# Designs tried in a protein design chat: VH-VL binders against Uncharacterized protein YLR179C. Part 21

Target 1, 201 residues: Uncharacterized protein YLR179C, of Saccharomyces cerevisiae (q06252)
Amino acid sequence: MSSAIVAKLNKEDIIKDTVKDLAFEILGELSVSYVDSDDIKLGNPMPMEATQAAPTIKFTPFDKSQLSAEDKLALLMTDPDAPSRTEHKWSEVCHYIITDIPVEYGPGGDIAISGKGVVRNNYIGPGPPKNSGYHRYVFFLCKQPKGADSSTFTKVENIISWGYGTPGAGAYDYIKENNLQLVGANYYMVENTTVDFNYDM
Below, E stands for the ipSAE of ESMFold2; O stands for the ipSAE of OpenDDE; V2 stands for 0.75 times the mean of E and O plus 0.25 times the DockQ between their complexes.

## First folded at step 12 (VH-VL; framework fv_temelimab)

Design h2 (from g4 with heavy chain H105E, light chain L53R; at its last look DockQ between E and O 0.03; V2 from the best seeds 0.00; counts 0 for: pae E 14.5 > 2, placed apart)
Fold by ESMFold2, look of step 12:
Structure h2 (fold): chain C 201 residues (1-201), chain A 120 residues (1-120), chain B 106 residues (1-106)
Amino acid sequence: as target 1 above (201 residues)
Amino acid sequence: QVQLVQSGAEVKKPGSSVKVSCKASGYTFTSYYMHWVRQAPGQGLEWIGAINPNSGNTAYNQKFKGRATITADKSTSTAYMELSSLRSEDTAVYYCAKDFWGYDEGFDYWGQGTLVTVSS
Amino acid sequence: QIQLTQSPSSLSASVGDRVTITCSASSSVRYMYWYQQKPGKAPKAWIYYASNRASGVPSRFSGSGSGTDYTLTISSLQPEDFATYYCQQYHRYPLTFGGGTKVEIK
């Protein structure tokens, strides 16, 4: 299963554009769903209006022995395509950061991600510039280092380039800097053909 | 673990119908298309159609136009394929197969197959 | 619809031989998929996205190709590789399979 997920991410350029040279192993399926809308199925298009409230996020490990009760998880959401797929002056845009998510299984065998842990950056729904084409909205689930003090994790105070000050910086830099282990991924695509957003960027 | 468990073998007369079931477990049933494929004895694989179990939307191979009906029951995580107006050439093993990661994927899991024999 | 032509339809080879199975599409496809089927069993996912091995597939299997011409290669044939191999396109409905290549071990 994990090689099939990696191949799909590579086919859609997620690895080239957002994961880069990070070592990782996909340990399960990251499920993202919005109220009254289609579930995210690794790259499906979504209506912008359906993605404005925070989604329900769950993780189903392929092998539960790879996660212990003492592990903590982090969820990251990023847009590598700002302002467009071919122009990256605002990339990556940080859309969501949750840390300290406990490994606790519900009755369906899933780990609840949304509604757990500590929200470091509130959810910001997709808002691609009008007529900029489809943007990829990428979710990464990471395992935190054993015993890490998450209060020392990078503070993302500017969503543009995740505050790193370099166009194209984002989730890769956050994962690397905070010694996170990437274990799950999903993404969807949104375009905006109707609304001019008022961006301060 | 993903499992697709199909109903048992059937013997049918020409002109009748057969309905094969495929019970899914180990994944979110509504998140992936379910496909039906058949294989006549000693022959290759032939796609019949697919269903999106969440919406109920279907697609069919034109060869089976008007004879095949694919349905899904979300509450039991079960897909069904019904083939009507059976002929002797419909004798085959019928498989369900799970779409992997959406609509642009191959099949990652197959049911064990259901032999349908149509004899006069 | 997109027709897939596999070649050869059958072959016999010795353990250790390099075996190449071809799949030709009547028009360009985005990716080719391969399945292994043993007698009396359901098909199993083998190669996806033209060149990626499914879980548990030995490294002696490789896939390649693009556009209309794809191959499945077994670098050193083993007795357990006796099976029929099918290519499949998922570019356009109706989904279609190649006619299969039956691999027999001498």
Scores: ipSAE 0.000, ipTM 0.459, lowest interface PAE 14.5, mean pLDDT 86
Fold by OpenDDE, look of step 12:
Structure h2 (fold): chain C 201 residues (1-201), chain A 120 residues (1-120), chain B 106 residues (1-106)
Amino acid sequence: as target 1 above (201 residues)
Amino acid sequence: QVQLVQSGAEVKKPGSSVKVSCKASGYTFTSYYMHWVRQAPGQGLEWIGAINPNSGNTAYNQKFKGRATITADKSTSTAYMELSSLRSEDTAVYYCAKDFWGYDEGFDYWGQGTLVTVSS
Amino acid sequence: QIQLTQSPSSLSASVGDRVTITCSASSSVRYMYWYQQKPGKAPKAWIYYASNRASGVPSRFSGSGSGTDYTLTISSLQPEDFATYYCQQYHRYPLTFGGGTKVEIK
């Protein structure tokens, strides 16, 4: 399961374009679902209009012993394809950051991610430029350092390149600066081809 | 660098029409909506409408009741706003503004504005 | 249409002051945008997606809020900050702006 996830991420150049040479171990399945849509399945295309509300997210560890009740998790959402897959002058674009997510198992053995923790950056739905092709929208779940004060974490006050001012900067820098440990990932793709003026966002 | 360059100031009589142009450069013209916003002297901002330059589809503020027509020429990367049946109340600076992202976002770049004066 | 009410409509402040501008929407909006406008000039993108500074916007500016209530804050007012600020919603057509807040020198 872990190897399959990593293989898919590599195939889509997500690792290369985001977290790069960070050492990480996928510890479980990160489930992402939008209202009235199927669950995200590592790269499936989604209609842009279906992704404008914050999704429901949960994490199911392969081994519960890998996460303790004292651990806190952080969720990151990023777009490395801004303004397109071939032009990354705005890459990465930060779409979502939640920290201090408690490790609390539900009856099904999953940890609720959405609706928990502290939202550092509000959810921003995909909005790729028209005719710019598919964009990868990537979710990273990270383990926070033990005893860490998330109030000292990097503030992302500009979603373009996550405020780092360098095209291609984003998740890698945020994870490194805040000593996060990447433990889960998922992603889907969106292109802007079907919507022509949305009167109700 | 993104640039929106608008046509020059206009002086019009009541009942006539005015057509303002906005030439875009520095980005893919067809990938972003182009909006038109006006500002009467000493007043706030008012949205007129927008166009998808790729499809030619438009959206309008119903306040103008069909008086406003927005068009775009892909070959020249130029958007146009025509306002008919001009009234003195239409005296304002008219701006074109580029959509921030490709999907219903704020405006990241504005034209320099075009003053349209309607007077007898 | 969604009405945006800015408060105050105008204020006088001194260099170094903390300035807070509010924008209240008649109904919940997903995103709020802010623009800065100086006399005789076109508006400039200032804050996007409620809390993100546009390119070139100093760090003393910050945006916050959700739902119907949004705020633009200047932590320490500088001489170049005297201008009119507008909020704008892109949640529903027709797009609408707040009435503006003119920040003047005391």
Scores: ipSAE 0.322, ipTM 0.776, lowest interface PAE 2.3, mean pLDDT 93
ESMFold2 (binder alone), look of step 12: mean pLDDT 92; pTM 0.942

Design h3 (from g4 with heavy chain W101Y; at its last look DockQ between E and O 0.87; V2 from the best seeds 0.00; counts 0 for: pae O 2.4 > 2)
Fold by ESMFold2, look of step 12:
Structure h3 (fold): chain C 201 residues (1-201), chain A 120 residues (1-120), chain B 106 residues (1-106)
Amino acid sequence: as target 1 above (201 residues)
Amino acid sequence: QVQLVQSGAEVKKPGSSVKVSCKASGYTFTSYYMHWVRQAPGQGLEWIGAINPNSGNTAYNQKFKGRATITADKSTSTAYMELSSLRSEDTAVYYCAKDFYGYDHGFDYWGQGTLVTVSS
Amino acid sequence: QIQLTQSPSSLSASVGDRVTITCSASSSVRYMYWYQQKPGKAPKAWIYYASNLASGVPSRFSGSGSGTDYTLTISSLQPEDFATYYCQQYHRYPLTFGGGTKVEIK
């Protein structure tokens, strides 16, 4: 089912805007679920309020032989659309980084991503500006280089442009700089429709 | 470049009103809450209230409800804060501040401040 | 409403020192924000979402914490870091600030 995932990512400009010239092969399904919500389905809209707590994230390889037991995985979450889909001066916004996720299969044949590994950047839920339209919130699962010391991976100290200081910098630059291999992707869309001054976040 | 430019200093008598303006530029004015914060001399920061410039909806710190009025003019990208029934305790620097990355996310830009002095 | 207590209220430190400022909330908050203010100037955004540096903030600054307890740390104090630092919660209206921590030259 990798061709369907890649086709959708292409059609919605995820490849053009966030993957760029990275070589990649989608090796499985990246599942992202929020409490009391259906799993995200490649670009579906999500209510902003439903995405504020960290999601459950799992990866189901199409073929288990494509990952070895010695591999470590990294999860990245990014918003390429800051402040909007048509203006990128604050892009990309870093929302989540987990590294050193072990390849360990559960009863359903999936790998638990959330709750495993080392959280490098805590989850920050979507917060697009009002009147900025839908933002894409993109999850990338990557394979780490064998034997890499993840403590040397880039520290993302500022979520704006992932701290690179250049508008438009983000997940692509992190993946390339740290020699990560993109193997899974998913995304959803959020626009800000919250009630003004809501106290029950 | 995002800028918030406030009106000039004011000297007021007790019992009068003051209206401070905050002209925004460099971003989509209607996409972010605008907040008002004050700081008495040598003191900390105190939130007064906020407005959604698109809807006109407001929220106020209860301490100021009934005396503070926050408004916005979309056509000029300008927010206003009016404080009535002034007393000496209202002497402070008044700031406008823009939400960071939408609302509910902190303040990324502040106006230069407007000193309001209330004395008889 | 949520009260924020900063500690210490002031401190005196030398260039090169490690400085730690704490902010304690009266109830759990999702996000803590920090501002730097120099005398006669408006506050500046410094740290957002507890641990993310605002644009232009030097990497010697860091933030940490969750729930009720948050920390701003300067790993090696520099002359330009002498200022007052305020924490702020944006979890629940009314928005509230800590009382501030003044960092002075020793």
Scores: ipSAE 0.434, ipTM 0.785, lowest interface PAE 2.3, mean pLDDT 89
Fold by OpenDDE, look of step 13:
Structure h3 (fold): chain C 201 residues (1-201), chain A 120 residues (1-120), chain B 106 residues (1-106)
Amino acid sequence: as target 1 above (201 residues)
Amino acid sequence: QVQLVQSGAEVKKPGSSVKVSCKASGYTFTSYYMHWVRQAPGQGLEWIGAINPNSGNTAYNQKFKGRATITADKSTSTAYMELSSLRSEDTAVYYCAKDFYGYDHGFDYWGQGTLVTVSS
Amino acid sequence: QIQLTQSPSSLSASVGDRVTITCSASSSVRYMYWYQQKPGKAPKAWIYYASNLASGVPSRFSGSGSGTDYTLTISSLQPEDFATYYCQQYHRYPLTFGGGTKVEIK
C-alpha cells in the first residue's frame, strides 16, 4: 500500500514538484472526501464546484503502533501548478494548514483529521486559472516533532509560494524547517471549465 | 514581473467617447480576466466590467447601460475600455486590474490609472 | 448587487495603535478582499481570501471573517500604514467595493 501510493505520487511528478528529496515514509491511507462526492483516489479529476467547501479528512495507519497518543499531526494542502503545470512562478499555492491534530482513533480505526487541531490557514478551494489545464491539489499529512510548540511553526501569511518568495517553494520548506515527518498523502486534479462570468461565483 | 501599463490622460467634451488601453505583460494574458475599475475624485472604487481575453466574453456593470465597451487584443496583450456619451460625472481615474489566481480571487495587479476629464 | 458597508468611513489613530476596520455585506460572500490605496496612487492588493496577506504586506496586518462580516486589523499602526482601505467582494456580479476607510494621523 505504501509503495503503491509513493509510486503514484512519483508518476505524477508530485514528489519532484513539492517535497522533492525529503525522506519520508507513508504510514497509512489519507482519505479525503467532499460532500456528495466519492473519496479522492490518488489523482482522480474533480469538478471545481465540488471542491469549494472544506473536505472531510481521516487517516488510517497501516500499523497503529507507528503513532502514539502523544503524537500530533499536521495537514497541508498545496497546489504546485500555479499558474499552470508549465509555469510555476507562483507555485506553490497554500490551500490549507492544520496543526496539532491529536491521534485519536475512532470506532472504525481511523484518525479524524478535519475538525481537529488548530487551523493555521483556512481552507481555500481550488481555483485554477482558465485555460491553464489540470492542477494537482495535494494533501500531505505530517507527524509533528515530539513536544513541539506549534506556536513556533512557520506562519504562512502569503499563500503564494507559501510566503517564501521563491517560485516552487512551499511544502518542502515548511516540512523541513518545522521538522515535520511526512506520513501520508493524497491528491486530486481540477481544471477550470467554468462558464465566463457566472452570476454567482 | 507582471505589469499593467495604461494609456495617458484624456480630456474630453461631453457627449464624446474615450478609449483607454491597458497593456499587460509578465503573465499569460489569456488566462486571467481583465477588469476595469474607476474612481471619481475623492470617491471610492467602482467596478465597470471585465473581459475574458481568450474568449472575448464580457461582463458589465448595468449602471453604465451599454455605454462601456471592453475589448482585448490577444496579439498585443492589450485590453481596452471605451466609454461613450461622456458626462462630467464620468470624470475619474480609470484602472485596469488583473484577476489574482483563477476566477473569484480578487485583483493582484493594477494599472497605474488613466485620468479622464470630461468638461465643456 | 451586494452592498458592502465599511466601518468606520474614517478614523484618526497614532503610531502604535491597534486599528480595526469592518466590512459588512448585504448578503453572504464566500471571501472578501482588501486593498490599500495611498493618495495619487493605484490600489494595491492587500488581503486575499479574507485572511491571507498579499506579497509585501507586513505581518502586523491581519484579516478575518466569514459570511457577511469581515475585519481588517493592524496590530500596531506604522507611519506607512496611513492610507485608505477598501474591501471588495467577488462573489456575485456586479463586483462591488466598500466605501473605503481612511486611516489618518491623529
Scores: ipSAE 0.234, ipTM 0.732, lowest interface PAE 2.4, mean pLDDT 92
ESMFold2 (binder alone), look of step 12: mean pLDDT 92; pTM 0.946
OpenDDE, look of step 12: ipSAE 0.162; ipTM 0.713
ESMFold2, look of step 13: ipSAE 0.410; ipTM 0.774
ESMFold2 (binder alone), look of step 13: mean pLDDT 92; pTM 0.946

Design h4 (from g4 with heavy chain W101Y H105E, light chain L53R; at its last look DockQ between E and O 0.70; V2 from the best seeds 0.00; counts 0 for: pae E 3.0 > 2)
Fold by OpenDDE, look of step 12:
Structure h4 (fold): chain C 201 residues (1-201), chain A 120 residues (1-120), chain B 106 residues (1-106)
Amino acid sequence: as target 1 above (201 residues)
Amino acid sequence: QVQLVQSGAEVKKPGSSVKVSCKASGYTFTSYYMHWVRQAPGQGLEWIGAINPNSGNTAYNQKFKGRATITADKSTSTAYMELSSLRSEDTAVYYCAKDFYGYDEGFDYWGQGTLVTVSS
Amino acid sequence: QIQLTQSPSSLSASVGDRVTITCSASSSVRYMYWYQQKPGKAPKAWIYYASNRASGVPSRFSGSGSGTDYTLTISSLQPEDFATYYCQQYHRYPLTFGGGTKVEIK
């Protein structure tokens, strides 16, 4: 299961374009679902309109012993394809950051991610340029350092390149400088081919 | 670098029409909506309408009641805004503005503006 | 249409002052955008998605808010910050702007 997830991420060049050579171990399944839509399944295409509200996210560890009740999690959402897969002058674009997510297991053995913790960056739904092809929208779940004060974490006040000022910068830098441990991932794809001029967002 | 270069100032009589151009460069013209916004002297900003340069589809502020026509020429990466039945109240600086990220977002680049003066 | 009300319409402040501008929407909007405009010049993108600084915007500027209430803050006013600021919603057509807030030197 873990190897399958990593294999898919590599196949789509997500590792190369985001977290790069970071050492990580996938510890479970990161479930992402949008209202009135099927669950995200590692790269399935989604209608842009269906992804504009914050999704429901949960994490199911393969082994519960890998996460303790004292651990805190952080969720990251990024777009490495900005403005396109071939032009990355805005890459990566930060779409979501939540920190201090408690490890609390529900009846089904999953940990609720959405609705928990502290939202550092509000959710921004996909909005790729028209005719720019598919964009990868990637979720990373990370384990925070024990005893860490998330208020001291890097503040992303510019979503373009996560404020680092270098094309291609984003999740890698954020994870490293805040000593996060990548433990889960999922992603889907969106292209902007929808009806012109949505009057309601 | 993104640039929006607009046509020069216009002086028009009431009842006439004016057509302002906006030549875009430095980005894929057909990938972003182009908006038109005006500003009367000493006043705020008012949205006129927008166009999808790729499809040619448009949206308008109903305030203008069909007086505004927005078009785009993909071959020259130029957007146009024509305003007919001009009134003195139409005296303003008219701006073209590029949509930001590509899906109903703010404006990241603006033209330099075109002053349109309507006077008898 | 969604009406945006900025407060105040104008203010006088000194260099180094903390400045707060509010934008209230008649109905909830997904995001708010802010522009800076100086006399005789076109508006410039300043804050996008409520809390993100546009390219070249100094860190002393910050945006916040959600729903119907949004705020632009200048932590320490600098000489180059004297300008008019506009909020704008892109939640529903027609797009609308606030009336603007002119920040003047005291």
Scores: ipSAE 0.256, ipTM 0.749, lowest interface PAE 2.3, mean pLDDT 93
Fold by ESMFold2, look of step 12:
Structure h4 (fold): chain C 201 residues (1-201), chain A 120 residues (1-120), chain B 106 residues (1-106)
Amino acid sequence: as target 1 above (201 residues)
Amino acid sequence: QVQLVQSGAEVKKPGSSVKVSCKASGYTFTSYYMHWVRQAPGQGLEWIGAINPNSGNTAYNQKFKGRATITADKSTSTAYMELSSLRSEDTAVYYCAKDFYGYDEGFDYWGQGTLVTVSS
Amino acid sequence: QIQLTQSPSSLSASVGDRVTITCSASSSVRYMYWYQQKPGKAPKAWIYYASNRASGVPSRFSGSGSGTDYTLTISSLQPEDFATYYCQQYHRYPLTFGGGTKVEIK
């Protein structure tokens, strides 16, 4: 099942553009769900207005033996396409960071990701510019280094380029400098098709 | 480098009109709303309205109903705000401001401001 | 229309003091934005999305809050922080600003 996920990520250049040369193993299915919307199915389009509240996120490992009770997980959300797929002046944009997520299984064999751990950066819903086409909104689940003190992880204090000050910097740089191990991914696409200046509540 | 450069200060008589320009550079003009905000002397900030430069669609604060007209010229990356039937209480600094990331987001860049003085 | 009430309208404080500015919305908003304005100058983006600093904003500034109640905090006031600070909602049109908080350094 990992090969099918990797193949789909490759089809839309997720690996090339955001993972680059990081070693990684997809160890399970990262589920992302929004209220009153279809589940994220690796690259499906989503209406912008449906993605504004924080999603429910779960992880279902293919093989539980690859995660131990001492492991902690981190969730990252990034937009590599700011201001557009062809222009990266503002990329990557940091949309969500959760660290210290415990490996605790529910009755269905899944791990609750959302609502657990420590929120380092609050969720910011997709807001791509009008006329910028579809943006990819990418979720990465990572395993933290055993025994790491997450209070020393990079502080992302500016969402533009994750605060690194270099266009294109983002999730790759965060994963690398904090020695995180990428184990899950999902993404969806949003284009801004909202009605201009809608005053209805 | 994003810049918003506004036209110069104006002195107007009551009953006349003023048109302030805002030339944008350093980003894709048509991808972001442009907003107009004013600040009377010693007062706070007041939103006038906005335009989608690509579609030409506009929105206005009801307070300026019938007096404000916001336009944009894609070919010159310039937004305009015209205020008619000027009164002394329209004396203010007028700012343009760029939307961040599109619909329902804050402003990341502001123009330098244009002082409009309405006096007899 | 969503009304934003800032408090206090002005304050004087000493260098090194912790300063807290509040912004209360008449109804819930998704995010609050903050701007700094120096006399004779345009406002500058200061805090995005309630808690994210704009580029170049010193780490002594922090934003917090959700729903109707938001704060801007300066952990150790510096002389260059003399300015007026405005909150702003971008949840629903018409867009509205708080009345401003003028911070004066003694």
Scores: ipSAE 0.247, ipTM 0.720, lowest interface PAE 3.0, mean pLDDT 88
ESMFold2 (binder alone), look of step 12: mean pLDDT 92; pTM 0.943

Design h5 (from g4 with heavy chain W101Y Y103W; at its last look DockQ between E and O 0.26; V2 from the best seeds 0.00; counts 0 for: pae O 6.7 > 2)
Fold by ESMFold2, look of step 12:
Structure h5 (fold): chain C 201 residues (1-201), chain A 120 residues (1-120), chain B 106 residues (1-106)
Amino acid sequence: as target 1 above (201 residues)
Amino acid sequence: QVQLVQSGAEVKKPGSSVKVSCKASGYTFTSYYMHWVRQAPGQGLEWIGAINPNSGNTAYNQKFKGRATITADKSTSTAYMELSSLRSEDTAVYYCAKDFYGWDHGFDYWGQGTLVTVSS
Amino acid sequence: QIQLTQSPSSLSASVGDRVTITCSASSSVRYMYWYQQKPGKAPKAWIYYASNLASGVPSRFSGSGSGTDYTLTISSLQPEDFATYYCQQYHRYPLTFGGGTKVEIK
């Protein structure tokens, strides 16, 4: 199950473009869902309008023993394709950061990610430029280091290049700088096909 | 580097018209709305309207509908705002401003402003 | 049309003071934007998405709020913060701005 997720991420260059040389192991399925839509299925297109409110996010480990009750999780959402898939001048754009998510299982054996922990950066829905094609919107779930003081985690004050000031900087730099361990991923694609000057959105 | 360079100051008589230009560089002109905003002396900011430079579609503040005309020339990456039937209260600095992204976003870059003085 | 009411319209404060500017919308908006304008200059993007600082904005600035009530805060006022600050909504056309808050150093 892990190998299928990794194969899909490799096929679509998610690992090459956003994870790079980080060592990681996918420990479960990261579920992302929006109102009136099915769960995200690794790279499906989504209408921009459907993604503007924060999604419900859950994580289902392949094996519960892979996470301890003392672990804390972090969720990251990034767009590596700003302003487009072929031009990365504003990449990566930070769309969501939650830290200190507790490992607590619901009745279905999944961990609630959204609505838990500490929101460091509020959700910002996909907003790709018109005529820029599809952008990938990538979610990463990470395990925080044992005993880490999350108050020392990097403060992302500007969404462009995650505030690092270097085009292309983003989730990789945040994960590496804060010693996070990548354990889950999902993504979808959005292009901007909205009606010009829509007054009723 | 993104730049918005506007045409120079204008002095006009009441009843005439003015056309202000805004030349964009450093980004894909057709991917972002261009907005026009004015500021009367000592006053706040007032949105006039906007254009999608790719489609040519426009939106206007109702206060200016019928007097303001916003256009764009894709080949020169230049937006224009024309205001007709000028009155003394149209004396203001007129700004162009680039949409930050394209959906529920603010403005990230502004032109330097063009002073239009309407005086008899 | 969504009306934005900024308060106060002007203020004088000492270097080092905490300054808070409010912006109240006549109906709920998704995000609030803030601009700084120095005399004789174009406005500059200052805060976007209610709480994200634009490039080069000092960390003493912060933004907060949701729905109808938003704030811009300067934790320790500096002489270079003399300016007028405007809020803006981009939820519904026509786009509208608050009336501005002029910040003067006492």
Scores: ipSAE 0.414, ipTM 0.778, lowest interface PAE 2.2, mean pLDDT 89
Fold by OpenDDE, look of step 12:
Structure h5 (fold): chain C 201 residues (1-201), chain A 120 residues (1-120), chain B 106 residues (1-106)
Amino acid sequence: as target 1 above (201 residues)
Amino acid sequence: QVQLVQSGAEVKKPGSSVKVSCKASGYTFTSYYMHWVRQAPGQGLEWIGAINPNSGNTAYNQKFKGRATITADKSTSTAYMELSSLRSEDTAVYYCAKDFYGWDHGFDYWGQGTLVTVSS
Amino acid sequence: QIQLTQSPSSLSASVGDRVTITCSASSSVRYMYWYQQKPGKAPKAWIYYASNLASGVPSRFSGSGSGTDYTLTISSLQPEDFATYYCQQYHRYPLTFGGGTKVEIK
């Protein structure tokens, strides 16, 4: 399953366009679901209207021994296609950051991500420019350094290029600067063709 | 270059209607919402509504309680704002504004404005 | 609707001064937009996504903020900067503007 996830990410050039040569190991399945919608399945298209409220997110490790109760997780959401797949002057756009997510297993063996931790950047639903084609909206789950103080993490005060001022900058820089370990990923695609007058919930 | 050219000034009686036009050029008209904003003399800006020129769908500020009608003609790349049951309080400069190229949009280009004066 | 309150409503400053304008939202919004307007002219796009300068806007301008609190700053006021500035939210309909801040010459 790990190899399948990585293969899909590579096929969609997500690794190339976001985390690049970062070393990582997928440790489980990152489930993302929106109200009244099917679960996100690594690249399925979603209506823009359906993605405006923050999703329910959970993580199911392949091996529970890989994450201890002392570990903390961070969730990142990014759009590398800003303003489009071929024009990246705004890439990446930061859509969501949560830190200090505790590792607490539910009855089903999953870890609740949404509703936990500290929201550093509020959820911003997809809002690609009209006629800009499909945008990839990517979720990355990371393990925080042991004993880390998340209050010292990089503050993303500008969603464009995550504040780094360089087109294409974003998740890679944030992960590296804060010594995060990428352990999960998922993504879906949205184009602005079906919804009028979109706004955040 | 993007241009929004609005129709000329209007003088109207209370109770009548006014229709202001906004001709767009320099960009794909159907790819961006067109907004209407007004500004009373010496006052701030007030959003009236917007239209998707491609679909014709609209959104309105409920303050106008159905008095405002926004339309668009794709063939001429022109947006319209009609305001009925005019009152003296409707005296203002009316602007069309192109939706910004981005996510949560602002307005990147504005028309020159159309003064509508309502007086008996 | 989301109410935007600008502070101050007006200020007097001299060329070279540092000027700070605030915009407070009644609830959390997406990044704010700012416009510059001079008398008898249409507003001009000035700052988008809270901190990005629109085309042609001098680098002495900057924007910051998130949630409910946003700020526009002019590091060194120039003669051409005397104008009225408006913040605007596009988080929820109806779209709303701040009351404006008039920057006048002292």
Scores: ipSAE 0.021, ipTM 0.576, lowest interface PAE 6.7, mean pLDDT 91
ESMFold2 (binder alone), look of step 12: mean pLDDT 92; pTM 0.947

